# VH-VL binders against 4-hydroxy-tetrahydrodipicolinate reductase (dapB): the designs that were tried, part 30

Target 1, 258 residues: 4-hydroxy-tetrahydrodipicolinate reductase (dapB), of Thermomicrobium roseum (b9ky70)
Amino acid sequence: MLRLALTGVTGRMGRAVLELAASAPDIQLVCGLIRPARDPHEVAAQLPAPLALTSRVAELVQGADVVVDFSHPAVTVAVAEAAAHAGIPLVSGTTGLSEHDQAVILRAAQHVPVVQAANFSLGIALLHWLLPELVARLPTWDVELIERHHRHKRDAPSGTALALARTLLAAREPAPSPLVYGRGPGTAPRQPGEVGIHAVRAGGEVGRHTVLLATDDEAIEVTHWVQSRRAYAQGALEAARRLIGRPPGLYSLQDLVT
Below, E stands for the ipSAE of ESMFold2; O stands for the ipSAE of OpenDDE; V2 stands for 0.75 times the mean of E and O plus 0.25 times the DockQ between their complexes.

## First folded at step 12 (VH-VL; framework fv_narsoplimab)

Design j3 (from g6 with light chain Y31W; at its last look DockQ between E and O 0.85; V2 from the best seeds 0.00; counts 0 for: pae E 2.2 > 2)
Fold by OpenDDE, look of step 12:
Structure j3 (fold): chain C 258 residues (1-258), chain A 122 residues (1-122), chain B 106 residues (1-106)
Amino acid sequence: as target 1 above (258 residues)
Amino acid sequence: QVTLKESGPVLVKPTETLTLTCTVSGFSLSTWGMGVSWIRQPPGKALEWLAHIFSDDEKSYRTSLKSRLTISKDTSKNQVVLTMTNMDPVDTATYYCARIPESGWSDAFDIWGQGTLVTVSS
Amino acid sequence: QPVLTQPPSLSVSPGQTASITCSGEKLGDKWAYWYQQKPGQSPVLVMYQDSKRPSGIPERFSGSNSGNTATLTISGTQAMDEADYYCQAWDSSTAVFGGGTKLTVL
């Protein structure tokens, strides 16, 4: 039985993780973190599953085998330190960390295994492994990346798309030209080794990423898409499971799935 | 620099409603994890917490005064407002607004206004 | 409603150690905060979450919390430390202050 502590219990991902963990037979939820000024009874009443709550990070990690963090940078730092002190691994999906905050995470990773990811999609993690295998073996093929998200997503291309693009570029030998962001009037014709990245915003698409590899005669499309945030919660819990027993260090989700 | 400043009437008649405004500077009331409380102190007496509002608009009140208190915020103006109905001479006090920061969820009142003395008298 | 109890006054000589206590039901399970208030001034945070010292607060200030009693300790007390000290805790989204302790430095 994996004893799990959780932060960000009132957030979207925290709730998703809590709900999924509550139904997982191999996981025991032991404690959630709230801030001191909040009413634990009121917070508990809003949660999708029962969970003991504390405002003390030391108590949060006490009795836990792993801590899963989907909170805010202001909290993540304290959680990382507590995890390191308690000798338990940390799964963190918190984004927006400063350099200082990240330094704290790195220090924690010197003592305990830490997995840090902006996206806990196992599929995306595996894609980072798969894409280099493909493009390295198809050096003459044209490569393009197309990402699709809902109409309200502000960042374009998505962070995930940019990360995948970096992975593609790194796999090319020799180094390709810089990324081409979309194509419109006045855009020069495609050049050898060029990699284009395109962002589509429409409807309610949670997230879809397609890598196109093509010649004049054939093509391969590798497409990943998410149908619900549950996928990320699943990834986080799987990360927690796989992180147990690993030596201290900072891991990517890819490290845990390959 | 982070500052809070209380403003409002310094004299209120019994049974009237007190409206105090806390104008904040150096931070946004919409910043995740931020909060502002009103705290009063009768002359020569102890501090007494009145109400609190978080950036997500969750509110809390002193139980004994809940029926008389309303706390709200205007993020566009960076202001927190406290209203207290049916004022009585016993409500004469220096009224402070104070911030709790988001950092580390300390939930300490780390920055205080200078306070404003409100006298309730006929 | 929860009550935090402090001694109303405490006197110490310069250089001595002052210990201000704050007791309350279940306080041992909660974070304690401490504020210093000098005459005519706003309160100043001097200790948070039992034993954490804000920036700018001298190291002679320390805090602890055990057995439903929080303690603010001032080692090597100085004349400038003369003030009222209030303990505070959160209980069910309610901030509770102690009655305050007047610290006199003789």
Scores: ipSAE 0.755, ipTM 0.898, lowest interface PAE 0.6, mean pLDDT 95
Fold by ESMFold2, look of step 12:
Formats: structure tokens, sequence, C-alpha cells
Structure j3 (fold): chain C 258 residues (1-258), chain A 122 residues (1-122), chain B 106 residues (1-106)
């Protein structure tokens, strides 16, 4: 039985992790972190599952096998120090850490296993491992990347698409201007070595990424889609499971799935 | 340099509504975990906390004054506003605004404005 | 609802130790905060979360909190420490101040 402590319990990711952990037969929720100026009774009533709350980081980590953190850099730093002191692993999805904050995480990783990721999709992490293998074995095939998100998404291409494009390009020797963002009016025929990247904004889709590898005679499509942001919370819990028993160090999510 | 400055009327008549503005500089009201609080001090008397608001718009009020208080913020103007209805001479006090920093969930009032004296005429 | 009780005054000689108490129901289960206020000035944070000193506060200031009592301790008290001192705690989402202690350095 994996004893789990949580931060960020009022945030979207924290609530999702809490809900999934509460229904997981192998996980025991032991504590959540709340700031001193919040009413623990009021916060607990708003959570999707029962959870004991503390404002003291030392109490948070007491009796825990792992801490899952989706909060803010200031909280993450304090929790990392406490986790390292208590000898327990840390799973953190907090972003925006300064270099000073990151140095604290690195020091904590000298004493306990720590995983940091901005995206806890196990599928995306696995694609970063798999796609280089496909591209390296098919060096002359055309490569295109299509991503689709809901109508309200403001950035394009998505961060996931840009990261996948970097992975594809690193696995393939670049040619002049290898990325092509969309195919607009007056576009010439595809040049060898180009990687097209196409952003679709429609409907309510959470996220979908397709890598197309093709010749004149055959094609392979590799598609990952997110049906709900619960996928990220599930990935964080799986990372927590896989981090148990690992030597101290700083891990990526890819390290845990490959 | 972080500063908070209170502004509003110096004199208020009984039953009127007091509106105080706290203008902040050197930090953003949208920074995660940041809060601003209003605290008052009648002449020669103790500090009395009134209300606070956090960057995520979570608010809290002193229980005995809850029906008379409203706190709000305007991030674009770097302002936090306190409204207190039905003023009475006993509400004569220096009114301070103070910051609640995001720093490791300290939840202290770490930096205070200079305060503004509000007198409720009798 | 919760009441934080402080002695209204305390006198010490220069160089002696001042211990300012703040009493409240199960206060040790909460964080205690301390503020110094000199005449005509705004309060200044001198201790937070029981025993942590903000940057710029001399090491002669220390704090503790257990049971029903938090204590702000000033060792080697100096004339410049003469001020009113307020404790504060959070009761759920509301802040509560003590009545204040006037520290006189004779």
Amino acid sequence: as target 1 above (258 residues)
Amino acid sequence: QVTLKESGPVLVKPTETLTLTCTVSGFSLSTWGMGVSWIRQPPGKALEWLAHIFSDDEKSYRTSLKSRLTISKDTSKNQVVLTMTNMDPVDTATYYCARIPESGWSDAFDIWGQGTLVTVSS
Amino acid sequence: QPVLTQPPSLSVSPGQTASITCSGEKLGDKWAYWYQQKPGQSPVLVMYQDSKRPSGIPERFSGSNSGNTATLTISGTQAMDEADYYCQAWDSSTAVFGGGTKLTVL
C-alpha cells in the first residue's frame, strides 16, 4: 500500500490526482497541504474525496511513501526539502521554477528519487522514445505532424507538438529550413527533408497529435489523443508507483516509462 | 521596492459608506499565492484584522463585521478596495493594508502601508 | 471567536531578556506571528510561523509556540526594542490579533 501525500489540493491537477488516488486500491491517501490562511474544514468539504489537511510541511511528509506535487515553485521548494529530509520520493508537476529553485530540487534529488515533468502523459513520454526509432529507420520518408485542440486554445503549435517536432528533427539530420508551419496559398511542392507541422482549432478536443510517416506507396500514422486531463493525473500516480525503490536522482517521465 | 499605500476620505459622517483603496507597487496582485489584507487600529488601541483577498479571488472577512465589509481587487490598476458600510464613531481608526506574500506559505503580513486615519465625525 | 491574550505591559532593563506571551486555546496547533509597532509607525513583522525571523530582524529575537502559549523572546534587550508587540494567528480563514504588549526598556 502506497501512502500518498499531496500538494495543490485545490487546483485542477491536485483535485484530479486526489480523485484518482482515492479510488485506487493500492494507494492510501495520508495528507494534503493547505496554506495557514485557509480553513481546512471548508477546503476538505470542497474536495472530491476525504483528506486530512495540514499547513505544516513536516506533517505532510510524515508517514508518506511519496509526495505528489502540483503547486507553485515556492511550495515545491519547501516540499522538496522536507521530502529529502524525510527520505521519501517526490513527483512534481510544478513549472516555472527559477534557477535558484531548481538548485534546491537538484539537491533534494541527491538524497531521494525525484521526477519532474511539465506533462505527465505516459503516452507522450513513450512517443518521445518510440518516434526517434521509427524516423531513424525510415530516413527518406516524409514526416508531417498534425495537432488538434479545442477552439479556445490560443497558442499554436501546441507545446506538445513543438516538443515532438524537436524529437523528430533530432532523430533526423536537418536540411535547410526543415520545419514548415502549415501549407498556405502559393506553396510549392514539398521539398525532401521538410517536416510539416499543422495546427487545428475546432470543437472541444483536449488534445490530439498525429505523426505521419509516408512514401508514395505506404504510410504509418502514430496518433496520441487525450480524452480528458485525468490522463495527466493518472500519469502522475503511475510515476509515483514507478519511482518507489529507485536510487536517488532526478528522473524524467520518459526515464520511468522506458 | 515593494510598497502599499492607502487612500480614501479622512472624514466620514455616521451611516456613510467608507471606501478605501490600497495601491500596490513592486509586486503583482496576480502572482500566485499573493494576498492583501486590511487591518485597522483605533487610536491608542490594538490592531484589528478586517479582511483579505488572495490572487485567486479567495476572500475572508472578520466575522463580527462580515455584513458591513466588501473587499475586491483590480489587478490592472494594482489596487485592492475595501468598502465598509454604516460607519459609526467607534470605527474611527488608522486603516492599513498589508501584503500576504507567496513565500513558502508564510501567510504573514510582511509589508504594511503607512496607514490612513479615518475619522467618523460625531 | 478565538481570543489571543497578551499581558498589557512588560518592563525590562537594557541587556535583560524580555519574554512576551500570547495565550489562546490550543494555539500550539496553529502558527504564531509577531509584529513590532513603534509610536507613529506601521507594524513590522518580527517573527512568523512560531520561530522564523524575517530578513533584517536581529538574532536576539526568537520565538516558540506550544500548548496554549506562544512566546516572543528578545535577549539582550536594547532601547530600540521599546515598542508595542502584537501576536497574531489564523483561525481557519480569519486572522486574530492579540491585544498587544507595551515593552518598556528602562
Scores: ipSAE 0.451, ipTM 0.758, lowest interface PAE 2.2, mean pLDDT 90
ESMFold2 (binder alone), look of step 12: mean pLDDT 91; pTM 0.944

Design j4 (from h4 with light chain S51Y; at its last look DockQ between E and O 0.83; V2 from the best seeds 0.75)
Fold by ESMFold2, look of step 13:
Structure j4 (fold): chain C 258 residues (1-258), chain A 122 residues (1-122), chain B 106 residues (1-106)
Amino acid sequence: as target 1 above (258 residues)
Amino acid sequence: QVTLKESGPVLVKPTETLTLTCTVSGFSLSTWGMGVSWIRQPPGKALEWLAHIFSDDEKSYRTSLKSRLTISKDTSKNQVVLTMTNMDPVDTATYYCARIPESGWSDAFDIWGQGTLVTVSS
Amino acid sequence: QPVLTQPPSLSVSPGQTASITCSGEKLGDKYAYWYQQKPGQSPVLVMYQDYRRPSGIPERFSGSNSGNTATLTISGTQAMDEADYYCQAWDSSTAVFGGGTKLTVL
């Protein structure tokens, strides 16, 4: 039985992790972190599952096998220090850490296993492993990346698409200006080694990424799509399971699934 | 830069309702974890916390004054408003608003307004 | 409803260490916060969550909290440190301030 402590329990990710952990037979929720300015009884009543609450990080980590953190950089830093002192692995999905904050995480990783990821999708982590294998075996095939998000997403391409594109390019011989962002009017023919990235903004879809590998005669499409943010919570719990027993170090999610 | 500024009447008659406005700048009232508190200080006396409101609209009030206090926010105007009913001369104080920063855990009053003196005449 | 008790005054000579206490039932189970207030000015946060120093606060300020007592310690006390100091803690969803300590640097 894996004893799990959780931060950010009132946030979207924290609630999702709590729900999934509460229904997982191999996980025991032992404590959650709340802000000092809230009544722990009132907060506990609003949670989707029972959880003992504390505002103190030292109490949070007592009796835990792992801490799962989705919060703010200031919380992540404090929790990392407490976890390292207590000898407890840390799973963190908090973003926005400064270089100073990141140095604290690296120091904690000298004492305990730590995994950091901005994206806890197991599927995306596996794509970063799988796609280089496909590209290496299909070096002359055309590669294109199509991503689709809801109409309100302002940035393009998506961060996931840019990361996948970097993975695809690293698996091939470098070319000058290898990325093509959309193909505009007056387009010249595709050149060998290009990777096109195409951003679609329509409907309400959370996120979908398709990598197309093709010749004139056949094609392979690899598609990952997200139905809910619970996929990230599931990935965080799996990372927590896989950190147990590992030597101290800073791990990526890919390190844990490959 | 981050600032908070209190505004409202300087003189209030007994039994009247006091309305104080805290206008904020340099941060958003909608940022997750962010909060604003009202704290008062009678002349020559200690600080006394009155109420706070967080970005998710969770509110809390000093127990002894709960029936007299209402706190609200208007994110579009960058304002937090405190009303206090049935004012009495004992309520004469400098009223401050202060920020609770976005971490959702530190819960310090990290930046304070200059304060506004409210006198309740007899 | 809880009470945070501070000594009303404390005097130290320049260069000495000042230790300002804040006492409350099981205060060590909560976080302690400290504010400095100079005459005619708004309070300034000088310590949070027991021992954490805000950016811009000199290293001579430190804090601790255990049992029933939190302590703000100023080493190498300077004339500019002369002020009222208030401790604060959270009781459930409400904030509680101590009565304040006037620090005099002679």
Scores: ipSAE 0.680, ipTM 0.869, lowest interface PAE 1.1, mean pLDDT 91
Fold by OpenDDE, fold request of step 13:
Structure j4 (fold): chain C 258 residues (1-258), chain A 122 residues (1-122), chain B 106 residues (1-106)
Amino acid sequence: as target 1 above (258 residues)
Amino acid sequence: QVTLKESGPVLVKPTETLTLTCTVSGFSLSTWGMGVSWIRQPPGKALEWLAHIFSDDEKSYRTSLKSRLTISKDTSKNQVVLTMTNMDPVDTATYYCARIPESGWSDAFDIWGQGTLVTVSS
Amino acid sequence: QPVLTQPPSLSVSPGQTASITCSGEKLGDKYAYWYQQKPGQSPVLVMYQDYRRPSGIPERFSGSNSGNTATLTISGTQAMDEADYYCQAWDSSTAVFGGGTKLTVL
């Protein structure tokens, strides 16, 4: 039985992780973190599953085998220090950390295993491994990336798409060409070695990413899509499972799945 | 620079209602995790917490004074208001507003107003 | 309602160590906060979450919390440290202050 501590329990991801963990037979939820000024009884009543709550990070990590963090930078820093002191691993999906914050995470990683990721999709993590393998073996093929999201998404291309694009460019040999952001009237014809990136906004698509590798005669499409954000919570819990027993260090999600 | 400033009457008659306003500058009351408390201090006495309001409009009150206290916020004016009914000379005190930071972690009163002395007298 | 108890006064000579205690039921299970208040001034945060110093607070200030007692320690006490000190904790969304300690530097 994996004893799990959780931060960000009132947030979207924290709640998703809590709900999923509560139904997992191999996981025991031991404690959740709330801010000191909140009423633990009121917070508990709003959670999707029963969970003991504390405002003290030392108590949070006490008795836990792993801590999963989906909170805010200040909390992440405190939890990292507490995890390091307690000798338990940390799974963190918190974004927006400063350089100073990140330095604290790195120090913690010298004592315990830490996995840090902005996206806990196992599928996306595996794409970062698979795509370089394909591109390296097909150096003359055209490469294009198409992402599709719901109509309300503001950022284009998506952060995930940009990350995948960087992975593709890094895998190109010789030196990669700059990214081409879409094509329209007046755009120059495709040049050798180009990597295009395209963003589509329509409907209620949670997230779909397609990498096209093509010649004049054949093509390969590698597509990943998410039907529910529950996938990210699943990834976080899987990361927690796989992080147990690993030596101290800072790991990517890719490191845990490849 | 982040500042809080208390404003309201300095003299109140017994049985009247006190209304104090805390004007916040340098940050928005709509910011996630933000909170403001009212704290009073009778002359020569200890600090006494009265009420708290979060940016999500969750409120809490001192139990012994709950029936007399109302805390609210106006995000458009960036102000927090405290009303206290049925004032008595024993309520004479310096009234402070203080914030807890938006980080959502420390929940310390890290910034205080200068305070305003409210005297209850006939 | 929870009660936090502080000694009403404490005297220390310059250069010596001052220890101000704050006692309360289950205080060790909560975070303690400390505020310094000089005459005619607003309180100033000097310690949060038991042992953390805000920016601008000298290193001679330290804090601890165990059992039912939190302690603010001032090493190498200076004349400027003379003030009232209040401990504080959160309990079920209620902030509770101690009675305060008058620290005199002789």
Scores: ipSAE 0.812, ipTM 0.926, lowest interface PAE 0.5, mean pLDDT 95
ESMFold2, look of step 12: ipSAE 0.656; ipTM 0.862
ESMFold2 (binder alone), look of step 12: mean pLDDT 92; pTM 0.947
OpenDDE, look of step 12: ipSAE 0.782; ipTM 0.910
ESMFold2, fold request of step 13: ipSAE 0.608, 0.537, 0.629; ipTM 0.839, 0.814, 0.853
ESMFold2 (binder alone), fold request of step 13: mean pLDDT 91, 91, 91; pTM 0.944, 0.942, 0.940
OpenDDE, fold request of step 13: ipSAE 0.803, 0.772; ipTM 0.921, 0.905
ESMFold2 (binder alone), look of step 13: mean pLDDT 91; pTM 0.945
OpenDDE, look of step 13: ipSAE 0.778; ipTM 0.910

Design j5 (from h4 with heavy chain A108Y I111Y; at its last look DockQ between E and O 0.83; V2 from the best seeds 0.71)
Fold by ESMFold2, look of step 12:
Structure j5 (fold): chain C 258 residues (1-258), chain A 122 residues (1-122), chain B 106 residues (1-106)
Amino acid sequence: as target 1 above (258 residues)
Amino acid sequence: QVTLKESGPVLVKPTETLTLTCTVSGFSLSTWGMGVSWIRQPPGKALEWLAHIFSDDEKSYRTSLKSRLTISKDTSKNQVVLTMTNMDPVDTATYYCARIPESGWSDYFDYWGQGTLVTVSS
Amino acid sequence: QPVLTQPPSLSVSPGQTASITCSGEKLGDKYAYWYQQKPGQSPVLVMYQDSRRPSGIPERFSGSNSGNTATLTISGTQAMDEADYYCQAWDSSTAVFGGGTKLTVL
């Protein structure tokens, strides 16, 4: 039984992890972190499942096999130090760490296994492993990337699409101006070695990414889509499971699924 | 670059209502986890916490003074306001506003205003 | 609200170790915070969450908290350390301060 401690218990990701962990037969939620200036009884009553709460980081980690962290950089740093001291792994999805904060995480990783990721989709992590293999075996095929998100998404291309594009480009020979962002009005024939990237904004889709590999005569499409943001919480729990027993180090999510 | 400044100083009569404004700079009252507290210190006596307000508008008050205190914020003006009704000579003190930083966990008072003297006399 | 009790004064010689105590029922189950206040000045944070030192506070300041007692320790005490020191803890959503300790460095 995997004893799991959690930060950010009132946040969107924290609530999602809590719900999933409460129904997982192999996971026991043992503790959550709460700020000292709030009443733990009132906060516990608002959570989707029972959870003992502490404001003390040493107590948070003491009874745990792993800590899952979705919080603020200052919390992540404190938890990383405590986890390293207690000899337990850390799974962190917290973003926005400074260079100083990151140095603390790297020091903690010298003593315990740590995984950091901005995106805990297992599927996307596997695509970062799979796509270089496809491109290496199909070096002359055209490569295009289409991403589709709900109408309200402001950034384009998505961060996931840009990361996948970097993975695709790294698996090919370097070229000047290798990315083509959409194909505008008029004549726009494809140049050899280009990777086209297309952003679609329509409806309510959470996120969909298709990599198209094609010749004149056939094509392969690899598509990943997110049914709900709970996919990220599930990925964080799976990362927690796979981190157990690994040697100290800083891991990517890809390292854990390959 | 973080600053907090209390309005005043103020001379009030018994039974009057005190209104103090804390004007902040170098941080946003809307940043998650950020808070502002009011803390007073009677002459020669200990610090006494009065109230706080967080960015999500969660408020707490010293239990013994709850019926007399109201805390609010105006994020567009970078201001936190404390009102205290029915002032009495025992309420004579220096009143400070102080910041609770954005970590959402550390919960110390890292920056304090200079304080403002409130004198209550007949 | 819980009461945090501090000795009203403490005297040490320069270079000696000053230990300022803060007593409260099961205080070791909570975080202790410490503030330094010099005459005519606002309080300054010198220790938080029992033993964490904020940036700019000298290494000679340290803290501990267990049982019913938190302790702020100043080793190699200097004349500039002469001040009032207040402990603080959280009781649910409210803050509680100790009565303060006047540290005199002779």
Scores: ipSAE 0.572, ipTM 0.826, lowest interface PAE 1.5, mean pLDDT 91
Fold by OpenDDE, look of step 12:
Structure j5 (fold): chain C 258 residues (1-258), chain A 122 residues (1-122), chain B 106 residues (1-106)
Amino acid sequence: as target 1 above (258 residues)
Amino acid sequence: QVTLKESGPVLVKPTETLTLTCTVSGFSLSTWGMGVSWIRQPPGKALEWLAHIFSDDEKSYRTSLKSRLTISKDTSKNQVVLTMTNMDPVDTATYYCARIPESGWSDYFDYWGQGTLVTVSS
Amino acid sequence: QPVLTQPPSLSVSPGQTASITCSGEKLGDKYAYWYQQKPGQSPVLVMYQDSRRPSGIPERFSGSNSGNTATLTISGTQAMDEADYYCQAWDSSTAVFGGGTKLTVL
C-alpha cells in the first residue's frame, strides 16, 4: 500500500486527488494538511472522503510514503522541506512559485525525488516524447499546432500549447524559424520550416491540442484532449506511484512515463 | 504597503450596538486565503480574539460572544465590519483589526491596525 | 474555552537570556505564535509556528514547542526588548491568546 499525504485538500485538484485516491485499492490516505485557523471537523465534513487532518507539516509527512501537493506556493515550500527532512518523495502541481520558492524545491530535490508539473496529464507528457520522434523523421513536412479551450480561458495560446510548440521547434534541424501566431489578412505566405500555433476559444472545452504534420499528399494529426479534470488527478497519483524508489532529483512527468 | 485602519464611534452607551469598520489597503479581501480578524484589548489587560472572516466568507466567532457579534466584509470597499450588540462597560477596550495572509498555512497576524479605543459609558 | 497560561512578569538583566513560557492543553499538537507589544503600540509578530522568525526579527529571538508548552527565548536581552509578550494558538478556528508576560529589562 502506498501511504499518501495530501495538501490542498479543499481545492479543486486536492479534492479530485482525494476522491480518486480513496477509491484506489493500492493507496492509503494517511493525512491531509489544513490551515491552523480552520476547524478540522468542519473541513473534514466537506471532503469527498474521510481523511485525517493536521495543521503541522511534520505530522503531515509522518508515516507517509509520498506527499502530493496542490496548494499554495508557501505551503509547497514548507512541504518540500518537510519531505526532504523525512526522506519521502514529493509530487507537486502547485503553480505561481517564485524563483526563491523554486530554489527551495531544487534543494529538496537534492535529497528526495521530486516531480513538479503544471499539468499532470499523462497524455500531454507522452506527447512531449512522441512529437520529437515524428518531427525529426519528417523534416520537410509542414507543422502546425491548434489548441482549443473553453471560452473563459484568458491566456492564448495555452501554456501547454506553447510548451508543445517549444518541443516541436527543438526537434527540428536546422534551427527553426520563429513561431507564427495565427494567420489573418495580410499574412505572408508560409515560409520553409515555419510552425504555426493557433488558439481557439469556444464553449466548454477543457483542453484540446492537435499537432498537424502535412504534405501536399498526406497528413498526420496527433490530438490530445481531456474529457475530465480527473485525468490530472490520475496523472498525479500515477506520478506518485512511479516516483517511489527513484533517486533524488527533480523530475518532469515525462521522465516518469517514458 | 499593507495597512489596516479601524474606524467607528469612540463612545458607546450601555445596551447600544457598536459598529466598527476596518479599511484595508495594499491587499485585496478577495485574494484567496486572505483573512481579517478583530481583536480587542481592555486597558491594562490581555489581547482577546473576537472574530474572523476569510476571503471565501467563512466566519468564526469567540464562543462566549457569538450571540453578540457579526462580522462581514465588503470587498469592493476593502472593508471588514464588526458589529457587537448590547455593549457593556466591560467591553471598553482598544479594538484592533489584523490580517492573516494568503499563505494557506502560516495563519499569523502579520499586520495590525493602530487600534481604536472604544469606551462604553453612560 | 481553551486557555493559554503565561507568567505575568519576568525580569532579566541586559545580556541575560529571557525565557517566556506558554502552557495550554494540547498546545504541543498545535503551532504557537508570539507577539510583542510595547506601550501604546500595536502587537508585532515575533515568532510563528513555534520557531519561525518573521523577517526583521533579530536572531536572538527563538521559539520552541514541546509537552504542551511553548517557549519564547530571547538571548542577549536588550533594553529594547522590554515589552509585553503574548502567545497565541488556534483551536477549532478560534484564536486564543495567553494572558501576556511583562518582560522587564533591569
Scores: ipSAE 0.764, ipTM 0.897, lowest interface PAE 0.6, mean pLDDT 95
ESMFold2 (binder alone), look of step 12: mean pLDDT 91; pTM 0.933

